# Designs tried in a protein design chat: VH-VL binders against q9y8t7. Part 3

Target 1, 261 residues: q9y8t7
Amino acid sequence: MRDSFLQKAIASAKDRTSLLEEIAGNCSPKPGRPSLSSSIREWVYRVGGAVIAEYKRCSPSAGAISTLDPVSYVQATRDASAAYSVLTEPNWFCGSIELIPYFARYKPVLAKDFIVSETQIRIAACMGASAALLIMEALTPRELQELAAAASRYGVEVLVETPDASHAVEASRLAPGSIIGVNSRDLKTLRVDYEAMLREVSKAREQLPGEVILVAESGIDSPDKALKAFKAGAQAILVGTAFMKNPQLREKILAELLQIP

## First folded at step 2 (VH-VL)

Design Ab4 (framework fv_acasunlimab)
Fold by ESMFold2-Fast, scan of step 2:
Structure Ab4 (fold): chain C 261 residues (1-261), chain A 124 residues (1-124), chain B 108 residues (1-108)
Amino acid sequence: as target 1 above (261 residues)
Amino acid sequence: EVQLLEPGGGLVQPGGSLRLSCEASGFTFSNYAMSWVRQAPGKGLEWVSGISGSGYSTFYADSVRGRFTISRDSSKNTLFLQMSSLRAEDTAVYYCAKRGYSYDFLTPEYFDYWGQGTLVTVSS
Amino acid sequence: SYVLTQPPSVSVAPGQTARITCGGNNIGSYSVHWYQQKPGQAPVLVVYDDSDRPSGLPERFSGSNSGNTATLTISRVEAGDEADYYCQVWDSYSDHVVFGGGTKLTVL
């Protein structure tokens, strides 16, 4: 059951690669893209934590989330966000690669998709993305290493999404210099479990070198949950559904962060 | 055809050492976590140790931690178990086992193929 | 440490249905796998991820898992099904593979 959705998503991504090659086959990465990791470190230095705000119109677990347009979303979130996570997966997350250029004008962009090919990374960079998501559970060790190397050639940073601390440590070894995300899920439902994620973030922080950026993903829908994730050892949190429903939540999270000496 | 061949095994005195090997073929070795599982005469299955496909992560049962070392050589498609400070309680048939198909190469969650087993006897 | 409990033995007549249970605290949240072992042989995977069957295995083998009990069901039992059966989980909290104690299936 763990791999069934991933297998379908991977097959879809491989089919989409052909279309992406037609759309931008000979493009070059856009110059001057800001660094995702540098932005996160700056926010951590100034206020003790960074927020990656995710623009996500729908998802398998939540269905339709919001019809909020990108302009309104940026207006509501820009001042408190270190980066934007932008869904480019169209079938389950209502994403589009054409969203990247708009968000990239304001903050570093993480292209969020089921990435299985170098072509997906290159085209994201052509559109202005600073970083790309690699899902550890969707890739073999060799595929992870090869895609991370490809990202490096295009000047694209990598955020490796992992389900637990053991995978986080392995991902860091296989893709040195990557940002590591923890997105714990119930093995039978594949839905994110905030309490499990919090436990695994704490375990991962104890095992990972201090210079590795750790991101807590999903399940954060209140300032208290955000603060607990930072206290557990995450340098950044990735917030999607809650910000799509109420972008003003970011102001409350920022207020909590500003209380950290 | 997946094959796991376990040459070796033997009789060892208490406190001695022995290295087990498992030669793999028929699959991309580095893409799968591997484990050692043992079975004492007349007893049930007991997991001993596991190693990720890359070899960077290792896992051990509490009963063998500090005494046994799991390793792998991807160039030879071979899994190893170095056993030290052997005790009478370590007497068992040792099986190498391959993780079932998954994109997850890290954890030894379940085993779709097993070696034939190698008898290790620890006695004076 | 996480513990899986199996009955030591189960007896069934040929053609009937055998049910072998595997008890564990909240085992329904784990993925349960089942192995068949005949005397002098290595174990063979018969059910994985609670209910999936490996290619080439008879449809007579099926599994379920909910609450505190997982069950291996063998329909239309044949003499050749006589063996020891083990349930198994991966416990992500301890990073350990855990086996049940085994159940000897006797076909009378």
Scores: ipSAE 0.006, ipTM 0.567, lowest interface PAE 9.8, mean pLDDT 87

Design Ab5 (framework fv_acasunlimab)
Fold by ESMFold2-Fast, scan of step 2:
Structure Ab5 (fold): chain C 261 residues (1-261), chain A 124 residues (1-124), chain B 108 residues (1-108)
Amino acid sequence: as target 1 above (261 residues)
Amino acid sequence: EVQLLEPGGGLVQPGGSLRLSCEASGFTFSNYAMSWVRQAPGKGLEWVSGISGSGYSTFYADSVRGRFTISRDSSKNTLFLQMSSLRAEDTAVYYCAKSPEYYFSGTRDAFDIWGQGTLVTVSS
Amino acid sequence: SYVLTQPPSVSVAPGQTARITCGGNNIGSYSVHWYQQKPGQAPVLVVYDDSDRPSGLPERFSGSNSGNTATLTISRVEAGDEADYYCQVWDSYSDHVVFGGGTKLTVL
C-alpha cells in the first residue's frame, strides 16, 4: 500500500515539474541562504538539541490539521526553532512552493516534497530554501546520488529521509555530507511508530560517523518524547502535527533541553 | 535462466580459513541485496550474513561476527564470504540467496533465488 | 533475540489441507516469508509478505499473519508437497534475519 502511494506521489511530482518550469522559468538560486546544518549544530552546541518546526496544513492520515496561517505559526515558533520544514506538495499535504519565501525570512527552510527532479531543487532554492528532502524509498540509489550532486551544485543541502538504521547508513554513503532523517513506520500497518524510530535512531547513531547529523521524524508530540529522541542520538527533531495543533509545545521542549545537565 | 552458481565444497581444519564464491547470472546482480544462509547436517536454516546492492551495508549473525566477512564484486557478478577462525559448528551447507530489493531492509527480506549450496566441513 | 517457533512435524492425508504455524511475539507486525525444502535441494520461496505467492507457484499455497501467529496453508495436499517448511522474518531490533526451526510435513 505504501509503495502504491509513493508511485502516485512520484508521478504527480513529475507532472508538477513541468508546471514549475512554466512558473519559475530560468531562475537562479537565491544568494545568502542560511545553512540548515550550521543552524542545527549551533543549537546543539548551545542547548543540546535542535527543533525543525514543520508547517503542514493537511496530510493523508490526518486530513485537515490546522487553519493556522504562516504569520501566526512563525510568531509562535520562531524563538525555539532552528529551521522550518515547509510542505510544497499540494495534492496530499496542502503545500505550496510560494510558502518558502515567507519562512526563509526567519530561519533556514527545508523544502519538503516528493523530489524526483533537479528542477524541483533549483526552484526551491530560487524561492529561498536552504535544503531539500530526498526520500530514499522513492528513489533508486543512482537517482539519490544524482539529485544529491545536483543539490550541491545549487548550494542546497540535502536531508535524506530513511525508514530505519540500515537505510540511514546506506544513504550516508550514497550521499556523503547529507543530513540523515529517520521516519519509522510499523512494518505491517505502515503507520508512524515513535518507538520504532527511537530504536532505529539509536542503532543509526552507533553506526554513523559522529559528524553526520541525525534527525528524528516520527510521532514526537510531547517534551518527554523529544528528550528521549535526543538521548537516543538525534541532533534534531522534526515536529509537524503537534506544533500545528499546540504551538506552546516548542517552548516546553526548549525548557526541558535547558534542564539537561 | 536466473542462476546462482557456487563452487564445490571445502574441507578445512579448525582455526583455518576458507573463501566461498557465488556467481550470479540471468539478472542485474548489482540491483539486489544478497545473503548467505547455512544449514548444518540434519538441522534447520540459519542466516549468516547479508549485504546491500552497493556493498556499503553489511550484516552478520552473532555467531559469525568478527570471524566472517561478506563482500561483493559487481564487475564479476560475484558474492563472497571470507571465513576465518573456523570451528566445528561452522560445518554446514552454505547457500547464497538473492533478495528482491537493493537495500538490505526490514520490509521485504524474502529470498527469491537460491544457489545449489556448497558443503563446508570443518574437521581435523 | 527474536525467536520463531514452529511445530516439528505435521501429518496430513493426500487431498486434505495442511496448516503449519509460526509463533512469534507480535509477529503480526512483521512480514513473514515461507520456504519449502525437499531432501538434498535448496529451499524454494512459496509465500512472501504474509500472503503473496511467487510467480509459477500453485494456488494451493497461501498464508496469513496476525497477532502472535502466522500460518502457511497448503490445500489439496499432494505427495510432492512432502518437505520441510520454514518461516522467516527480518528483526529490525537486532538487524537479523530470523528463521523458524522448521516443520516436517509428512504426506501418508
Scores: ipSAE 0.006, ipTM 0.504, lowest interface PAE 11.2, mean pLDDT 85

Design Ab6 (framework fv_acasunlimab)
Fold by ESMFold2-Fast, scan of step 2:
Structure Ab6 (fold): chain C 261 residues (1-261), chain A 125 residues (1-125), chain B 108 residues (1-108)
Amino acid sequence: as target 1 above (261 residues)
Amino acid sequence: EVQLLEPGGGLVQPGGSLRLSCEASGFTFSNYAMSWVRQAPGKGLEWVSGISGSGYSTFYADSVRGRFTISRDSSKNTLFLQMSSLRAEDTAVYYCARGLDYWTPSGYRYGMDVWGQGTLVTVSS
Amino acid sequence: SYVLTQPPSVSVAPGQTARITCGGNNIGSYSVHWYQQKPGQAPVLVVYDDSDRPSGLPERFSGSNSGNTATLTISRVEAGDEADYYCQVWDSYSDHVVFGGGTKLTVL
């Protein structure tokens, strides 16, 4: 019998947290981590939009995506990226927390995982992460508030991933100061809906205060889709699979993104 | 008990090949980067190769690049070093070690904190 | 291409303080680790991340790192401290682990 993906991911994250507590002990956040939000704002000011480039080797829906090593990925993406999103979930996304230090040398790092504990946030910060992903659909409102508060204590910024505009507004209220993401992927079914994401980004932009950074996530696999996401009101986009699968497309997308005013 | 065991070693002729293994126990193997470090008779420590915990990043000293391949099998908790085109200069005790400076489970740089007992590789005719 | 330079030997009497240096261009920006190796044995980590000690190691072992020189300091030296000592860094420019040449500590 198979449970829903989200439930399995949450259970796995809780087990991994127990192991990390045994092994990692009482580490402290690495000093001098650059701000994710500041980098996004700087790129928006200079060129009209920011790219969070995601290093993701596999996923449940795509299987193995790419064998491209971190060094080659950074060389190809560094000049056009505001930040790196680094998968640390090992069972379905082939991630590893050990990847964070490498990417953190170059840009702010968003630790991307199913985060259910303060320990995961602390350890990500110890490795050099500037921000951590909180998935609204994986957390209760109280858990979201408590994890956002914990992140703040560790000097870790939060990107709250939401499925639609209504949740985006609620997330911003529950975790003030957070970066808000709208994800076109339903984590329970793993289906991507780019058009729905565009509509929800537009609605969220209208409802959120202007100072809240809005990120369009998933489903962006062409320069045209990236441009439409920025026009819908996103300050940043998160691009993963397209950059990992096709180096030529990655070059074309990054070149096109740098042309956005 | 945290431990690294190197069950092998060997005598190989110049130009030959040899595979070293290192069995890990007492810790979550996939959470740690691993290294191979060698020491020629009467000489100092020389780093040979490293691999990230996930296995997706591999690193090599200039002297072995193109000839040696590091790999790991998380299902067996085992680290490997495949050596080819061996030279007399490769004669050394080879140690496996837990760690590669940039990663530790504690979130900071801890160096190489656990070492295998070493295995002698002799390249001669 | 990054190079760590250690003196080949240091001699101390029991109870004295031994100071082993590790020279490198801008080494203060690196994390330096120190290993002790006794004849016929594998190396043992004695100082990590410039100045921290693994649990169970005597407080007599300490480290510092600034500018172009990192230093391993062993206070109140005992006969059992006689060994070869190696410094080590990760060179992020080349993605290489770099060891110093080693220093033989002789306790007379």
Scores: ipSAE 0.000, ipTM 0.407, lowest interface PAE 17.4, mean pLDDT 84

Design Ab7 (framework fv_acasunlimab)
Fold by ESMFold2-Fast, scan of step 2:
Structure Ab7 (fold): chain C 261 residues (1-261), chain A 122 residues (1-122), chain B 108 residues (1-108)
Amino acid sequence: as target 1 above (261 residues)
Amino acid sequence: EVQLLEPGGGLVQPGGSLRLSCEASGFTFSNYAMSWVRQAPGKGLEWVSGISGSGYSTFYADSVRGRFTISRDSSKNTLFLQMSSLRAEDTAVYYCAKEYSPLWGTYQLDYWGQGTLVTVSS
Amino acid sequence: SYVLTQPPSVSVAPGQTARITCGGNNIGSYSVHWYQQKPGQAPVLVVYDDSDRPSGLPERFSGSNSGNTATLTISRVEAGDEADYYCQVWDSYSDHVVFGGGTKLTVL
């Protein structure tokens, strides 16, 4: 990521929050949302690992990733996915809050956005999301703690995305009960660094209580990389671009990573 | 090439006010949290105040809350500390310091200004 | 308010290993950073996130953190390592940066 991108994303999220407040009013979280953490634990118990499948149509680095529609994506991924990560950020990731209700029909939904306000969490829950992403890089420690507490009040689980083991431990302390993600980048290029993520996942697993769910998020685009992430101590992996761009690879990854019942 | 320049400082009477500034260069200023840390003559380091990269969140030590205000101007790459109701115990060298990573982190301070002496006495 | 305790001084012979401790209640759950300060100079970050080292710093500096004690270890000590050393954490419960009282390292 470019140096100032995060600041632009945060500013955009604040503007979008004001609009959402006007449109949604005082909506209430949708009842009966399935638990993200429970789904992950069930998949780990049954087959040794869980896959969070990410629906992402574009990104700043890749531009347009795929024109694959939600229906086709669900048909291809539903049977082997523990959850869906759904991008709701519209300006850089081609996301939409309106995607949440569709995916929520099938699996727990993680709302993936630059979340800076309690209102974003509440509205995601109104649309059917079970969990919300909180990005360590985008939030101060106080903001992280306050947003995690707000999520709890709305019955929304939190996945805290961290760059390394040190931050993973701190995030778990600031937001007890949260799912912890590791998404590592090369410090010079700011590009996803799979090897660094493996090292940091392993270090985080040794330091975190066993009951804390750890998610590996960086550069998983093959069955071998997924298996190594599980062996490093992750209970779940988050796979985005590989599933969106390569239909054959997507089918091969799902078939090899998880046994189809 | 990262530099933090502190041109402020001086002698102020008790109850007076003084504004410190810290001019940053060599990095994307708005992407990093900044702090003010002071050191009284012959004493240890004492954290005074912190501000997030966006300026949205500000933090203060109990000893200065209500008297000092931290702020930043990203268009000028400058960090400020407005000090009011100054007391003799505020006499110290004041350092501005930069967070190590573009992430909020845990205030690992990798670059420090040269320090500016603030003396509060008559 | 969270408190970090350091010994006021530590003495070590050249070539030996110096160990500077930083005590805090459950400090193992915090990320500890270490600074070196020489007379008349601004502090320099020498270890961050318990055990990581900034680029360009000697490999002789290392750190650990567990339970109630964090430790800065300086192996093969040189005369140029004489300085005051400070440990530091961010206490998210109080939203404060907390410094230890400092330890003067003397190389004799």
Scores: ipSAE 0.000, ipTM 0.399, lowest interface PAE 17.4, mean pLDDT 84

Design Ga (framework fv_greziprubart)
Fold by ESMFold2-Fast, scan of step 2:
Structure Ga (fold): chain C 261 residues (1-261), chain A 124 residues (1-124), chain B 112 residues (1-112)
Amino acid sequence: as target 1 above (261 residues)
Amino acid sequence: EMQLVESGGGLVQPGGSLRLSCAASGFTFGDYAMQWVRQAPGKGPEWVGLIRSKAYGGTTQYAASVKGRFTISRDDSKNSVYLQMNSLKTEDTAVYYCTRDEYYGSDLYPFDYWGQGVLVTVSS
Amino acid sequence: DIVMTQSPLSLPVTPGEPASISCRSSQSLLHSNGYNYIDWYLQKPGQSPQLLIYLGSNRASGVPDRFSGSGSGTDFTLKISRVEAEDVGVYFCMQALQTPLTFGQGTKLEIK
């Protein structure tokens, strides 16, 4: 049963795809895009964990989060972030595809949207994105498989967002080579469940091959929660609302990582 | 009234080529993924491959048994989907159907429709 | 690939009696969205397959109420509450969870 919000988001994304084709129908992926997975692996090697810093001005669960502009956000987060997650969904997350080129100047960019078409992936890559988000709960298994294959043809990496370890394993099978995310959010209630995410990350790490990158998503609003996510087996964390409200949190997370041998 | 009409079948020798066409009417063709399914004499259906709508980027996928030999394409202006078959083998002998793929996304009123089929015989 | 196994392969039925066809998948077809990605098709003699049931339990347009689908995960059943002469044909289950799409071997329903 698809949640009503997911149904609206999918319908909107389908309609936006038509508009994107009219604006930039024949564009080609921008050359020289850095790898998201390579950046994550480098940060894990150097300091034991990677941070994907998310720029989002609003969300359904939090409403208006911040009026912080992209320049100020990058200045506050750039030195300690492995990548940027950039919302391109305009109706619920106050995003824009036009934000991608700015963030791509500094770090690999994950285009974060309800992606339902190859066109969305291609155009994100045209703007400079290195990776695209595929939400397992917003897609049928066949759609996930098809979009992951399409992303591969454009040289776009995929981060598949899943609700639990069982889906993480299935997502890795359906979309080989993808980065796998575990999201602690209930999409029907939009409520965060950090403790459930920790348990599911730990279970997924045990079941997935060691080379598969695991990302812990949502519910991380303190250095202690970040460290616990890394200890549970995540190579990266994705932090949105907390960084929009307090970009300095990134410095505190890095400081605590450096205390670990 | 929905219609899917396959054409282009016939007898072809091993190693030969054949192009099947499927003409659609009675629905908004460009909004649907289209699939090819075949059925060998006395056997059940076997999936051949698919081509998604423009909204899903026109992605194609193929069964391992035909990958590299068969190509699916579409022309939305003509409401048609095509199956180009190369390097044909006796094992490719079957009735070939084009089918409209149901949309599992935002609409929960899926409807799947099969054409009447066209016979392809690979012999001699 | 997901393997679909049907039983029985041959099903002789007296008109007016109920009939039941089973289908087992080699892995769960239940997705996190709550749907079982299994469809049922009927192929009448000399005709193309026609959709009977989609997403486990939903009747396709024009399909009589006597047809129903049930089950979850790996075990699924197609039931005909009262078999009529027009129901003769081969029944196929199909998983739509992932490509390649795969069909069962078929169950031939015959009037005895």
Scores: ipSAE 0.000, ipTM 0.461, lowest interface PAE 14.5, mean pLDDT 84

Design Ga1 (framework fv_greziprubart)
Fold by ESMFold2-Fast, scan of step 2:
Structure Ga1 (fold): chain C 261 residues (1-261), chain A 122 residues (1-122), chain B 112 residues (1-112)
Amino acid sequence: as target 1 above (261 residues)
Amino acid sequence: EMQLVESGGGLVQPGGSLRLSCAASGFTFGDYAMQWVRQAPGKGPEWVGLIRSKAYGGTTQYAASVKGRFTISRDDSKNSVYLQMNSLKTEDTAVYYCTRDLEWYSGPFDYWGQGVLVTVSS
Amino acid sequence: DIVMTQSPLSLPVTPGEPASISCRSSQSLLHSNGYNYIDWYLQKPGQSPQLLIYLGSNRASGVPDRFSGSGSGTDFTLKISRVEAEDVGVYFCMQALQTPLTFGQGTKLEIK
């Protein structure tokens, strides 16, 4: 595992944390940030599902995805999105923490990065983020507990990304009150496994308390795949590459949801 | 060679305070999480708490039995970690060890100091 | 808290014979990254504990190859292929999966 992408991403995140301490050490979380979980629950109540729209310019598996600017993306996705997932990882995902304030004007923002420190969470909150991603495969259980507790102190919600149902249950126990994600992408191989994700979402829904928000991630590139994820028990889906290439996909997903009796 | 040297132990009355120090040498101290573990007479080790490196936010965690009474801090410029113990109880009597986590996972105790005895008695 | 239970608590062994120590956790120590977060320590009389095995089966630096760790999930074993007189002491397993970190009650290895 020394040469895995995940190990390199973690090492980079540690170096970036030191830089962030230097340039933003005195900042405080921005007050009045909207709740990610509340927005998701509201959309589920109204239409049966929530969409977290991800702004992502590039990735290791897809390379350059889009040069679409944030303004154009928001114009295309705002009305049907419960939240925005904003990449802040600069080396592999072409992200920036400077993007958070723009998206936070419109919807709750999930800061998406390889988070290994309280400093990353605090600075994301200073920029306006409502939630931070914690990747279970990138953290020991002790690190997950510690970072989730730190997020709580800063008033930041946590989305814990997990590979399967058993880990989703464990993550919910280790970080009570967290939103739980099931990722259809293997972080080590970067391969998408949509069918496995559907099975694991269904299993996780059966085992998790009903109030725990479950998010289906990656591999969703059509309205049919989105509907199947909701039917499997996910309250929200996270869509990145497909929306960057075709922002109008979000309208089609919403239209399909509204036709379910 | 790597060394962890504890100091500051001794006899203290119930309700009193004591500060333990641990001086590290032979490794890049600032890169490692440090922990405190204690061992009461005739018993096995008991985890006390940890402090993470500055790159991980310098955060602390404590065992429930000491939370609110004990504080862990570090001074990377002096290669030292500290345990401030307040409101001491007789059940806090133990040998206290300073320990270092493994570098590539924030895990168990790769290296232990020789320990320092704390006796809480009237 | 995760409870760690060791057996036997007392283990008399003749030098040159093998020894085996068991450790059971109240919940699985297998993480999604594929590692079992269990470690083994030896405390020789009058000394600090020392790390023998980490993450289930990895020997710590300087530990003789006669020591090995095995198991997964909730059941783990520390084996010594040929016990030497210097191996006398108390052996502890520890889970590092979640805080608080918790130790087994210890197994005292004695020479017959």
Scores: ipSAE 0.000, ipTM 0.411, lowest interface PAE 19.4, mean pLDDT 85

Design Ga2 (framework fv_greziprubart)
Fold by ESMFold2-Fast, scan of step 2:
Structure Ga2 (fold): chain C 261 residues (1-261), chain A 123 residues (1-123), chain B 112 residues (1-112)
Amino acid sequence: as target 1 above (261 residues)
Amino acid sequence: EMQLVESGGGLVQPGGSLRLSCAASGFTFGDYAMQWVRQAPGKGPEWVGLIRSKAYGGTTQYAASVKGRFTISRDDSKNSVYLQMNSLKTEDTAVYYCTRGEDYYLGSTFDYWGQGVLVTVSS
Amino acid sequence: DIVMTQSPLSLPVTPGEPASISCRSSQSLLHSNGYNYIDWYLQKPGQSPQLLIYLGSNRASGVPDRFSGSGSGTDFTLKISRVEAEDVGVYFCMQALQTPLTFGQGTKLEIK
């Protein structure tokens, strides 16, 4: 059940935030964090598309994905990625806020969690994150606006995850300047729906201003699927499980991009 | 090293009840859905039901043949899943397997199976 | 319910020869995400079933590369490039697209 999971994830995030406030106090964002959007634009200019490589050790859908350590992951992915998405959710994704500083040495870091408070954004920035994930379906419109504004005050970019083009347009309106992600799921099975995501990315690209960065987020496990997402109008793709299991896919995607005239 | 160990099987008369237990070790039990699959003598496997993790509400689903008679529960503090079988019928005679499943409805692959426990329903 | 039908039901093979098992589903197992939600399991005599192939074509950890899965939609094939004595057992396909999860009736592979 999608609703039950989101509610539990949100409640857990609130509890974790209270504990982090007690431990971390009033820290300040780390200076010199590279821009996620600038890195994406540079990769698009150079090769026609950007890859956000996601480091996650486990997930609810896959269980234990990989025991691959951060050092080995960076060695395998650094040259072919524009950014790292780092799971900081510990209960379902085996994440940790302490992973951010390592990945931030090499690339802009997107902190991936169920973010429900300004404090989570600030602490991620203190650890070195350049951007934070806001899940549109987990937030009210007012909460989305308030969290996006808070991120701006901390110099943290926002990637708003949406299920379709209509929500993508609304998210861009509610959180101006945000990077917009499209992640579609079949409502009956709750499984990632690559074809639906592809259609919605195409629709969103037509409706959003050209300056808005669009990210395709799920179901990409081959170079062909990556190319189709870029051709549909995404500037970046976010790839998790496939990269954790098949490191060679990173180089194959880059090789395919270089063939486009 | 991952293990699933079933217990609680045996001989029971029609209309009776049995409770099967499955003790897990070697993985983070609370992160996974757990499933029960049975196999009648000389037949293929038949899915019995599943229980999702607490993160997904601890919800259960059952095959039509057992719905209303069987109940699946879990105790994450004991790394255990249970199958309470009531109103047993002769056609419930089977080896019952505890299996690990994906927790994201339905990322269902039975990636690990226990040894199985025999349940015989006969007078 | 989705019905899974296997053929042949009995498959006698000489060691070293290839073997092929077919599985057909009553509905397409191809999800819009591009995956075929079909698994293959092997049950050796006296043992629990074990996973061989998941999501149509992916080998489970520890499974030799002589095993391969192929097909899309409603027609699927499990191939063994060269049969070894330890491959004896009953092979089952299973659809994982929707509940109830359903298995084929099984194919018994035995040595001649």
Scores: ipSAE 0.000, ipTM 0.404, lowest interface PAE 17.3, mean pLDDT 84

